# VH-VL binders against q9lj97: the designs that were tried, part 16

Target 1, 262 residues: q9lj97
Amino acid sequence: MSQEEQPKRPQEPVTYGDVFEVSGELADKPIAPEDANMMQAAETRVFGHTQKGGAAAVMQSAATANKRGGFVHPGDTTDLAAERGVTVAQTDVPGARVTTEFVGGQVVGQYVEPRPVATAAAMEAEVVGLSLQSAITIGEALEATVQTAGNKPVDQSDAAAIQAAEVRACGTNVIAPGGIAASAQSAANHNATIDRDEDKIKLIDVLAGATGKLAADKAVTRQDAEGVVSAELRNNPNLSTHPGGVAASITAAARLNERADI

## First folded at step 5 (VH-VL)

Design b5 (framework fv_recibokibart)
Fold by ESMFold2-Fast, scan of step 5:
Structure b5 (fold): chain C 262 residues (1-262), chain A 120 residues (1-120), chain B 108 residues (1-108)
Amino acid sequence: as target 1 above (262 residues)
Amino acid sequence: QVQLVQSGAEVKKPGASVKVSCKASGYTFTSYYMHWAKQAPGQGLEWIGWINPSGGSTNYNQKFQGRVTMTRDTSISTAYMELSRLRSDDTAVYYCARDNYEYGYAMDVWGQGTLVTVSS
Amino acid sequence: QIVLTQSPGTLSLSPGERATLSCRASQSVRSSYLHWYQQKPGQAPRLWIYGASSRATGIPDRFSGSGSGTDFTLTISRLEPEDFATYYCQQYGSSPYTFGQGTKLEIK
């Protein structure tokens, strides 16, 4: 955020930061018509229609206002939306479906849709299941990093560790456009140009809700932890990992999973 | 779809410098580390170093420290390796290669190679 | 640094025979960070086996990798004419990352 507050008037553009909780370069960008069209297309692909009160509706309204104000032109796309895309991802969890919307790797919307529980036996099994230790997933380990290092500025070592975590969770050979790793890489690149730590994008900005942001997830293994540790070490001039960082959280998860006979 | 295309062969005199390029396409350039390797005639592969295209950080094999410089230009998805103070034993094919975390950091995509000949 | 020693340096066999290629590390290497590459004359190396035992995409099932610690093996159960090439092992367990000197598989 800017140090000097600027008044919001009918003659000023509606930016991403005005309507969404986003940071960095994206926050200062006027919402462009093609950004809104891309989000609407993504929502339609996932939901079959534009979600009421969703990001597409907000972006269409903002883009229309910006066109009337002369701040953007028909067919314009913000650089970050063009480079990193707009994404809508769905994850099914017990009792719910979580949908998360991204622009340039940053969250602009999240929806939870309750799903019916089939039987009383299934409900009782879920209550009993909550009392048992479950295997910790890569997404859960990434979310745990928010508690230990959430206020740490994202640097290249963090971004590399997050990338390793995402590709291992998803079993892919590339990172997802607009995914958590892309967001982390973007944050690290942005932070390299910023002098003041308080103005930098933090790990909490990238890793909050990580379980819902990953296209797929899995229980953390020792091999997963080794890969994440190696990635973080390679990007640190001191060849060390941060005590409460990504590699530390993934390593702790792997150890806990081994102790649980998983 | 994913490919790495390197610059053409070069002939240099001892003491000169050579700069080899490696243009990436079909994937997000900043999401994968780029490695460089040397293969001299009659010898095997030798790792030179890596660059992280995202931040520009590098790590060089001690054998090449002081003579090698790796850079990148993210606007054109191109990595560069410059080798200075060339000697006759620098005559080799130089490869760029992408590593892949999912495959234990194996080098899964390679450039076609650039022949550098150092002759007096 | 970890030195990888491949044996034999050259292996002369006929199509249909079994080939066994060895890679020994001077220090223990986690199997997940031990890889094999195939290289034919005039071509770039190709990833062949990653993580000691996993075949890369498109690699025939006659190829298998095994091993842990310091001793790793690449086996070809029944050689085809297209398999005659140089094979390199490589470790990513510690910097500097190193390759073996290669085993040249040549037709008898």
Scores: ipSAE 0.000, ipTM 0.394, lowest interface PAE 18.1, mean pLDDT 80

Design b6 (framework fv_recibokibart)
Fold by ESMFold2-Fast, scan of step 5:
Structure b6 (fold): chain C 262 residues (1-262), chain A 120 residues (1-120), chain B 108 residues (1-108)
Amino acid sequence: as target 1 above (262 residues)
Amino acid sequence: QVQLVQSGAEVKKPGASVKVSCKASGYTFTSYYMHWAKQAPGQGLEWIGWINPSGGSTNYNQKFQGRVTMTRDTSISTAYMELSRLRSDDTAVYYCARDQFSYGWEFDYWGQGTLVTVSS
Amino acid sequence: QIVLTQSPGTLSLSPGERATLSCRASQSVRSSYLHWYQQKPGQAPRLWIYGASSRATGIPDRFSGSGSGTDFTLTISRLEPEDFATYYCQQYGSSPYTFGQGTKLEIK
């Protein structure tokens, strides 16, 4: 080995596992500058600013330390962040708005904003002493996308993610001819011929009432989220997922389902 | 039963174009992506690109960008790959394969292959 | 692009022996996007193991896949005559999707 550098106190890169509750391959990855920049952009799109105490601030601090230590360079991104994206999703549940931040499909930040809700379901739960902590289904996650990206024009990336979601929900390898996936593909094809975004078919036009339009439904699993994220990524020229889009909502649902107490 | 049946062998001159077909049966054609791969004699597999038969969207490996075009005809459940400006190093067996995009993107069924020979 | 390096290039064994085939990626690949294919001379490849460790339909129990990150392995616990073929690993985690150069398993 080289004796050029003096022995000094061990300094290790700041990894995702050092600052976040993540597992697997991501946990051992040094936080890279581009990962942090993507999270900052995602938080700004959702919150209008970088969230105080959010994942972006933590990641920027870690990436700066890692650059100073020589473990990463400007412009570096982890392969998991590049492949599966850096996303921020908001899910409205009875009594709360939950905002979840993801890197590579794993939660790195989660915020619960309590909100009084006068829905029939919330009132029923209060009356009978029930918890509203049922597992979030694929259909429910697709409907949640309407809240975060309902006005986005449907493109091939969205259509592919919706197709993956329908196939996983129904447990078949076949798209229903008149189902939501077929509608999304039709919308994406139509939108490709339209010049003005205002005239394009939007995600709300396809995903509203998704729970009722699916032939079958199921609780979202991590494997479901991985399939949907992959579909969206590979159909996007920039290999990214849309903040608050289909992949982000499905991923949020999978993570929330994992945290449910039994 | 799922089958992918490809067109027959072709012999082409340098500079010509070749269009290989892949006819799908036994499943809903628009529900699976179709990929194309190249295998030169005695060599391994090289991915060329994919087409989504539903929307017609495509994605090509940069090595083939500008020379390859993928299309499909949903009325006859057939995918096509056209390779232009042929060179001798394009001599290869070309495969179509469908992927399970809702699970792991694995290529679960393959066509039998089409030998394209480019020679003067 | 992610380069997949398979080793050995050729493995000469007899029926009844154990085979271990390696696939190393130049960058980390999620196990769910790492697949193995078997190809016999004059035939199309056939899906063999998907997601690093799951056997495709009809594949015998003697085949197993393992690995994560950059190092993946295909193991055949006890070779049968029909197992002699070329095996390719493939990653679908990052475009362009790539295959390894193949390990040729041949009878000696």
Scores: ipSAE 0.006, ipTM 0.455, lowest interface PAE 11.8, mean pLDDT 81

Design b7 (framework fv_recibokibart)
Fold by ESMFold2-Fast, scan of step 5:
Structure b7 (fold): chain C 262 residues (1-262), chain A 120 residues (1-120), chain B 108 residues (1-108)
Amino acid sequence: as target 1 above (262 residues)
Amino acid sequence: QVQLVQSGAEVKKPGASVKVSCKASGYTFTSYYMHWAKQAPGQGLEWIGWINPSGGSTNYNQKFQGRVTMTRDTSISTAYMELSRLRSDDTAVYYCAREQYSYGYEFDYWGQGTLVTVSS
Amino acid sequence: QIVLTQSPGTLSLSPGERATLSCRASQSVRSSYLHWYQQKPGQAPRLWIYGASSRATGIPDRFSGSGSGTDFTLTISRLEPEDFATYYCQQYGSSPYTFGQGTKLEIK
């Protein structure tokens, strides 16, 4: 009966090369159900659960589509995945944890998680279980950066992070004339023309007294931290945040506020 | 010159899947989130989801969760959106758009749109 | 989800007149997360105003945005022929991110 049978165009298989930056034999292989299961198991071993938005989720979706299209069957495993494995590795670097996911020895995912560089005070508070009476503000987190990275020359990633912080603190879409973001942008531009690091404008020169320089301030939220981290990462050639820098300080403040909020 | 160039129009049967591409040029592809939006004929815009091209992480509007998959290929600076189990009300123009950071996450550049028609 | 309601749905005016377009949110939205896009028939949307009040690159100064909380306005001080289009407001304050239904600005 033609009304009950829906003619479907044969779908092309979703291959590794369609969804990941892989080369050689792997790139042309349809993603198989057992490959996806192996990645899910590897992520669970490393994270204690399947990583949301990780390679396992992408592979499960692709394997399901390939199974529906008849290109693979339940229990199928790509030869390269069976021979060389599916692995997830974590490497701790200063200020970040890097997670790299592999299929057949090729990278299919790499994620950088900023590790808050806890100030001495924040570490002490965690150890003794101290409860903070008030939430940490964006201005306070910016001032904390002076203690952890005050002597760092201001670069474009710092300026972008400070701009994001000021915009979020003030609830506006424009930075204040003569404010901290404007000062940071000026410092970054100036420093780009200076050869000697010792002659460059430092973060302390911009961020000292940040609470008094912001037109408005607010308690740091997780969303604020995500915005500041994003700004710093996207304006850094290495797609990383500076250990103890602006993003690290804002992230630490968000974490502490999240624990203190009822 | 920032450009987002999408794949051509598609005509699909109900129950089929469609995969739309969005090729970016003129900027560092991995530095900006990519969003997808739907616009049915004569209707307004509806947000579908975003992908972070750097790490591959995604976030989908619950209305499309389970039917949409977003991926990217950084070697060719291309983002993809696949929509499965197509029905007639999926007939729409689909747009990719780049998210600006630092200000308010506004969509500063848009692809030209891909018309997907779902008909028997 | 935050619902954005635009009014009027259609605004019929002549070149040279002032246009005022409204966008009302069902919940408070920070001004930095409220944006406006212009769309002409057969074309993709184009960023017009970001963060409630900042003009995007290349947008003429006859366009201005204002508002906070739940009430936002796009104003065109003196309409030119090229300004007749559909305008959408959009919020990025909470997921799912939503658009208003649009205000169609048409020649009277």
Scores: ipSAE 0.000, ipTM 0.385, lowest interface PAE 17.4, mean pLDDT 80

Design b8 (framework fv_recibokibart)
Fold by ESMFold2-Fast, scan of step 5:
Structure b8 (fold): chain C 262 residues (1-262), chain A 120 residues (1-120), chain B 108 residues (1-108)
Amino acid sequence: as target 1 above (262 residues)
Amino acid sequence: QVQLVQSGAEVKKPGASVKVSCKASGYTFTSYYMHWAKQAPGQGLEWIGWINPSGGSTNYNQKFQGRVTMTRDTSISTAYMELSRLRSDDTAVYYCARDYYSSGYYFDYWGQGTLVTVSS
Amino acid sequence: QIVLTQSPGTLSLSPGERATLSCRASQSVRSSYLHWYQQKPGQAPRLWIYGASSRATGIPDRFSGSGSGTDFTLTISRLEPEDFATYYCQQYGSSPYTFGQGTKLEIK
C-alpha cells in the first residue's frame, strides 16, 4: 500500500453484456479470471501474442475489476465458458483473414487482416483505383470453414447448419437431392456409427468446392447468419456453435458484408 | 492412416544451422496445425512453436524466438523447422506433432523424432 | 507460464500393482486442455489421455485420468509389463504450452 487513497470498489460486477454485444445468460455473467486466461491462451495460439485491444485484454481488465470488487476469485470460471468453451477461429475469405473470438458460442471479438490477392487483375485494379472487395457468398463462407475446421468429423450439428446454408443460398425450403446438405446429412449419419475418429468423414470431405456444388449462391446477410447459427445450436447437445465451424464462418462473412454495405 | 516421417539424424558444429523435415501422409496436410518440440538427452519435452500449413502463419516460444523458423511446402505435405546459431545445449531429439482441433487442442500424432547433435 | 510439477519423479512398482501419478499446475488449467502422453526409451511420445479423463484410441481401460483446476491424476489400476514407461502431463490452456518433467514408471 501507498499513502494515496485506494480506488473505490465497484458496486456491481462487470458482466459480458457490459463490454460485448452478447445476449442470453452470458450477458448477465460477471467476467471471471479463468475466462480471461482461456481467451488469452487462444489469442496467443492464433496471433502469437495477446491481440492489442482484443477480447482477452478487455476480459483481463474486467476480471481484474471484478476481483477487486470481490465478485470473483482467482481461478473462477463462468459455467458457460467452462461448458461451451472460449475459442478463437481463423477464416480465410477473398481478400482477408478474419479472426473471430467466442465465449460460450457467442462472438466477443473479430479482427480483419487484409490479404492481397496476388493476380494481374488485382495489380491492375490498384493502378486504376478500383476496389477488389466484394460481398462474401454462402458458398465462399462454407469453403472457408475448411481452413478452420476441415478436420472436424461431421456431426448432426454441422449437417443442420449446412442444410440451413443451402436452403438460404437457393431460396427454397427443401435441399437438393445429392447436394451438399444431403452429403453432410449422410456423413453425419455414417459417422454416428463409427467408433474411431480417424475413420469418420470430415468437413473438408463435404465442403471442399462448395461454391460449385450449390445450385444458387448469394451474399451472406445477417439474417442468413442468424438462421445458420440457430440451426447449429438447436442440433448441438450443449446448445453451442463449434469454434471455427460453419456458423462461425457464416457469421464472419455476414459481419464483413455489413461493413462493405455503405 | 496418419503418419509423420521426419528426416534423419544430423551432426552440426556450433554456429551452424539445421533444418529438420516432417512429411505428413494419410490426412489433409493443410487442415491441421503442426507443432515442434525439443527433448534434450535425459530431459522432458519443451514446446518450440507451431505452423498453420494452410496460410503459413507461425507462433514461436519466446525461448527460441529469433533462432527458429518454421515453414512448409504444401505440394509435398512437408513441414520444416530450421534452428540457427546452434549451441551445445541445442543437442536434442526434435519432434513434429499434429495439432487436433475440436473444442480442445492436443497432439494426436507425433513424428519419430530427429536427433540433432551439436559438437566440435 | 504455467509450470506443471509431476510426482513422484520415479515410481518403482511390480506388475499387478496400482500406480497413481500426480500432475500439479502452478495455476488453474481447464480439464479439456490437460493431457497425458506415454513415452518409451527411443520412441516418440504417444497421446494417452486427453481432456484430463478421455482415453485416446486403443488405450486400455486400466488407465484412467481425473482431476480439475490445479490437481490432475493418472491412475493405472493393474500394471502390465508394457505400461512401464515415462508419462508426461501437458497443458494447452496458455502459451507457451508446457509439459511436466515426467514420472518414470520402472520395474521393481
Scores: ipSAE 0.000, ipTM 0.396, lowest interface PAE 19.0, mean pLDDT 80

Design b9 (framework fv_recibokibart)
Fold by ESMFold2-Fast, scan of step 5:
Structure b9 (fold): chain C 262 residues (1-262), chain A 120 residues (1-120), chain B 108 residues (1-108)
Amino acid sequence: as target 1 above (262 residues)
Amino acid sequence: QVQLVQSGAEVKKPGASVKVSCKASGYTFTSYYMHWAKQAPGQGLEWIGWINPSGGSTNYNQKFQGRVTMTRDTSISTAYMELSRLRSDDTAVYYCARDQYEYSYGFDYWGQGTLVTVSS
Amino acid sequence: QIVLTQSPGTLSLSPGERATLSCRASQSVRSSYLHWYQQKPGQAPRLWIYGASSRATGIPDRFSGSGSGTDFTLTISRLEPEDFATYYCQQYGSSPYTFGQGTKLEIK
């Protein structure tokens, strides 16, 4: 005949890992209708509308396919989305505002809005444009975390992410005895013995001045972000990252540096 | 040279507890996760849990939750796994294995194994 | 939990032959989280292939891994006597992390 026949693949649900760069328990979960509705609501609150081609649109499409296949039903919510939520957060970094979308603490979407440095040089667009070519370093991304999560008590997942960031910045797998990773580890261990959140050491106490505390620094790469995300996620009992935390800031910096190189 | 050296074989009665040690050398102990796995005689491998030696955080397989406790002593680069309320089906070789903290490239080094026999 | 099913359970071949070992997951596993181990009697397992297709340090190039989704394969292009062992696949994508039941490669 006129066309080639191919065997159909076994029908199975569309999971988070099929459409997003997520790991752990979330990756294996079928995308549920209520998860998609929560993301759509979150996008509408932040953007004033559902972002075309964003995470909500992808999730709605996947949830619809999953309903058609009988894998999920209207009103279903994944346990991780119900317990950890669906969040949209904005992070300000040098040269841009980054909006990051999370399900269960893991990144499922990211949007970059470039902005010029607010100076008298803004009258000369070319000079402002040249300043945007500066790559964001690991130390700068860590300092940016102070703006989005500075008041968060330091826990083991934060300490692991900071450790990953330091070893990547310095190009060694050894923690500096007086460095930020050692300070974060100490803070997390101390906080584990404290009952009241107000008495705990916060991220700002560890990350303020991070660029000056690192023995070496470098521009954030995609590989750096993947390592930091993995470290934070694996050290969290719920296998999730904190919205606006260390992993989110490093990921935002990697995205911006990738965009600037193109 | 990376080495993981485990404590010697143990024979325990049902209801007792056993504590297996795993001493690491040849690398920075706090830079790698330590996993524990069970292998019953003639059977395959079963994951028990992991400990991050840096902060002491742990994650246990639900099947062992409530009976297993993982700890470490950074001063001697040693990880411990304690299994309580022992049953006959806990008779097995128990392995420790290291995993990169940043992200998993698989369990690249393993201890030699510790045989735990539970007999009446 | 994700169940990994390996086939065949036992594979009897001669040195010089090609071996193909299968690992099927009960649900999709990202390739980066699928690993293979070799174990000889009386010894600890040894990491062989990580991330579905990357050879661990010191592993000969006659070994290759492939696959994605639910279907993964370990191939040995030309068996050497030292290759006869039990091979286990492992998923590290979802807790609890699980191993397949193993494929025993034995001399015909």
Scores: ipSAE 0.000, ipTM 0.461, lowest interface PAE 11.3, mean pLDDT 82

Design c1 (framework fv_recibokibart)
Fold by ESMFold2-Fast, scan of step 5:
Structure c1 (fold): chain C 262 residues (1-262), chain A 120 residues (1-120), chain B 108 residues (1-108)
Amino acid sequence: as target 1 above (262 residues)
Amino acid sequence: QVQLVQSGAEVKKPGASVKVSCKASGYTFTSYYMHWAKQAPGQGLEWIGWINPSGGSTYYNQKFQGRVTMTRDTSISTAYMELSRLRSDDTAVYYCARDQYSYGYAFDYWGQGTLVTVSS
Amino acid sequence: QIVLTQSPGTLSLSPGERATLSCRASQSVRSSYLHWYQQKPGQAPRLWIYGASSRATGIPDRFSGSGSGTDFTLTISRLEPEDFATYYCQQYGSWPYTFGQGTKLEIK
């Protein structure tokens, strides 16, 4: 008897958790129009245009649907996006440039641009047909931070992230005397007493040659990245990570290593 | 062995200040954040704040902001928490504890606690 | 701030029985930053389970933790006399760091 059309599903807002692998309070928030605009602006600053298939395109589509459904209004901004920011960071790691997109300190997009490695070893691998990339180490990820945030004055947030990275690289709960973490802590303490930005010790002064300064090193894992991110967040008054900073670099390395298998 | 040893019990009058110490041993003092927590009689735990012993930076729970000061002396591996303008509801056991990066910053070692009694 | 609500407030059981303790967060907490502590009267708390499911050093196999998002559970498969204590959950996911009010496990 029933040739009736199936009942239409209730219209629900498109939340961050519906389209991105995010957690916590952000996951339940409807994507707002100004959040999408902030991401478009961030992508344009980094790429010169909105990234194809990037978070901005996804967020704009979701925000438009949410406006049509009456769940958000033009000009609305999610509290987490307004307070903790919408950022796009680029990190150069061996063999690739990784661009990571964040909303409220959580990753909503990541893009890998392969970069040719012009070394004797890389050319040898190509000739033999091995073409396997080595896992990125904690020291290498720290060195990569120099390219994205090398001129940033070292603060307590940076020092905490570097300390977590060294502890994880060395597999001990003690930092090395005169090592990279000790240098970062000294730099942050010194910078706290300096008035002018140009007189402060920068990340490049601490992280250059990081691989050689660590007592031990290891391939970056997801667990390592989580520890470093937490250290940076808890030591930042704004509860955020620096775009292109230590946490961003370690996170990028972990994800590249995960894709490479093990 | 890792050990955190706190100073002894204190009895103070309202309006006074108290300074509790926490001496660390068995690990590199500057490598771990030190936290402080309050436990009023018959109640649960309440987080007060943390200090980074390497740089001396601090963060205080807003409930205690303006009355609490955390410091450290790296030469003797000792952390301090000073609470000023004491009130009767500050009567509690105060604990120091270190966090552990590898355990999601869980508090893996605690001091034995210091009872602070505030009475007129 | 994130509020952690533990239930029940008091759980009366006999040795040999199974205990299930709940911790509910007012907003999502990443599992790696949800921890459990055991406290006996007159003693400092002791780390018991970290990261929702990992036993701390020396903690017997009868203890297990589970959960994600807003709902976390501590389970004791077969109670021993020394297990009767107050258990607190704690989140380290956001400031201010908070503890639940505790579940007191007492002998029936």
Scores: ipSAE 0.000, ipTM 0.419, lowest interface PAE 16.3, mean pLDDT 81

Design c10 (framework fv_recibokibart)
Fold by ESMFold2-Fast, scan of step 5:
Structure c10 (fold): chain C 262 residues (1-262), chain A 120 residues (1-120), chain B 108 residues (1-108)
Amino acid sequence: as target 1 above (262 residues)
Amino acid sequence: QVQLVQSGAEVKKPGASVKVSCKASGYTFTSYYMHWAKQAPGQGLEWIGWINPSGGSTYYNQKFQGRVTMTRDTSISTAYMELSRLRSDDTAVYYCARDMYSYGLEFDYWGQGTLVTVSS
Amino acid sequence: QIVLTQSPGTLSLSPGERATLSCRASQSVRSSYLHWYQQKPGQAPRLWIYGASSRATGIPDRFSGSGSGTDFTLTISRLEPEDFATYYCQQYGSWPYTFGQGTKLEIK
């Protein structure tokens, strides 16, 4: 029985998939100390402090356990965190400010800060709106991107994300002639020929008034967000999403719509 | 009405190159990514890579990186996959497939396949 | 890379029977990125189920997909002669995209 009676078994490493809803290569990676430090720094930059129960706290705890277990060393960074970054993005959608935390382009944390308004209409909406479930639409999420990334030059990743959003909003596989996606693609192609960033077409030039420019609109679902995120990632040379960009805004809208299930 | 029509079968010697075409019709060519996949005789499917026909950007599976090149010609709605330095284990049916990167992330339409035989 | 393992490799059944095909991933895959294709000899694959559970256009109600994380299933409630084919699962959630080795459904 000596082979069955092992010494106290070492702890298994705490991986990203053990504590977060992530997929692929990242899910099996032990959380490394520098990954956690980068998230802590990002949260401090955005919130002024590390959020209690946030991704940074979870990652620091996991990285400490992994160091004690001998699975990682001080200064270690996962390849995905080094290549694609550890980012915190804030985006404003109707009724809320959403902060989303990413490692390697995948969501590891999200905070929703409602923006109440003290008017008679807003007070009535508190009673009626909760029962009716006011969902954030794809057009509204695209317009929200103007506030967080309006001055960003339109590139191929933005155009792909906007195309994804339009197709999902309209429920068709056809891009509308002269529509928002066509405008974004035109802007990205034009910008590829321009040297100076200040002379490039910006996201505000394409997305302002998006709700009125879409042929149809719909409430953002988790599936919509995944499609838009994938489109932006696939068209970025570093396989990452832009903080506060289209993918971040659509993801925030999906999360808010999911939370409003009353 | 969506159709992807591929070029005909090819027989090549080891060390040669082959260029397979995939002509799209029935939809806006630049709105869909085009993927390529390999299926050796009696085997399963293996993903080779994708091209975005709008901007021309590509991504290749590392297994084929350095030997595969994907291009397109938007004037005739045609995508191409060229595989160089052919080996006997490159003998396979090669498929193109449409993927709306925004719709459902699936390969909803496939070409009929092109048999490439590499023999000495 | 994510390895998709399908079981059984071959499933021999008669028309009228229920078929259950398994696809297991070496790493977690979001259900939105898990798809099933049907392929008959000499033909290109055809999209059958997308997003783990949604039937593609024209696919009969007897087909259903389910699963999440690492464990996905394709079920055929009552086999018809035209259902005998090879079925492949595919993940779209991570580079490189991968397919399972296939389950060949054959008539007993």
Scores: ipSAE 0.007, ipTM 0.442, lowest interface PAE 10.9, mean pLDDT 81

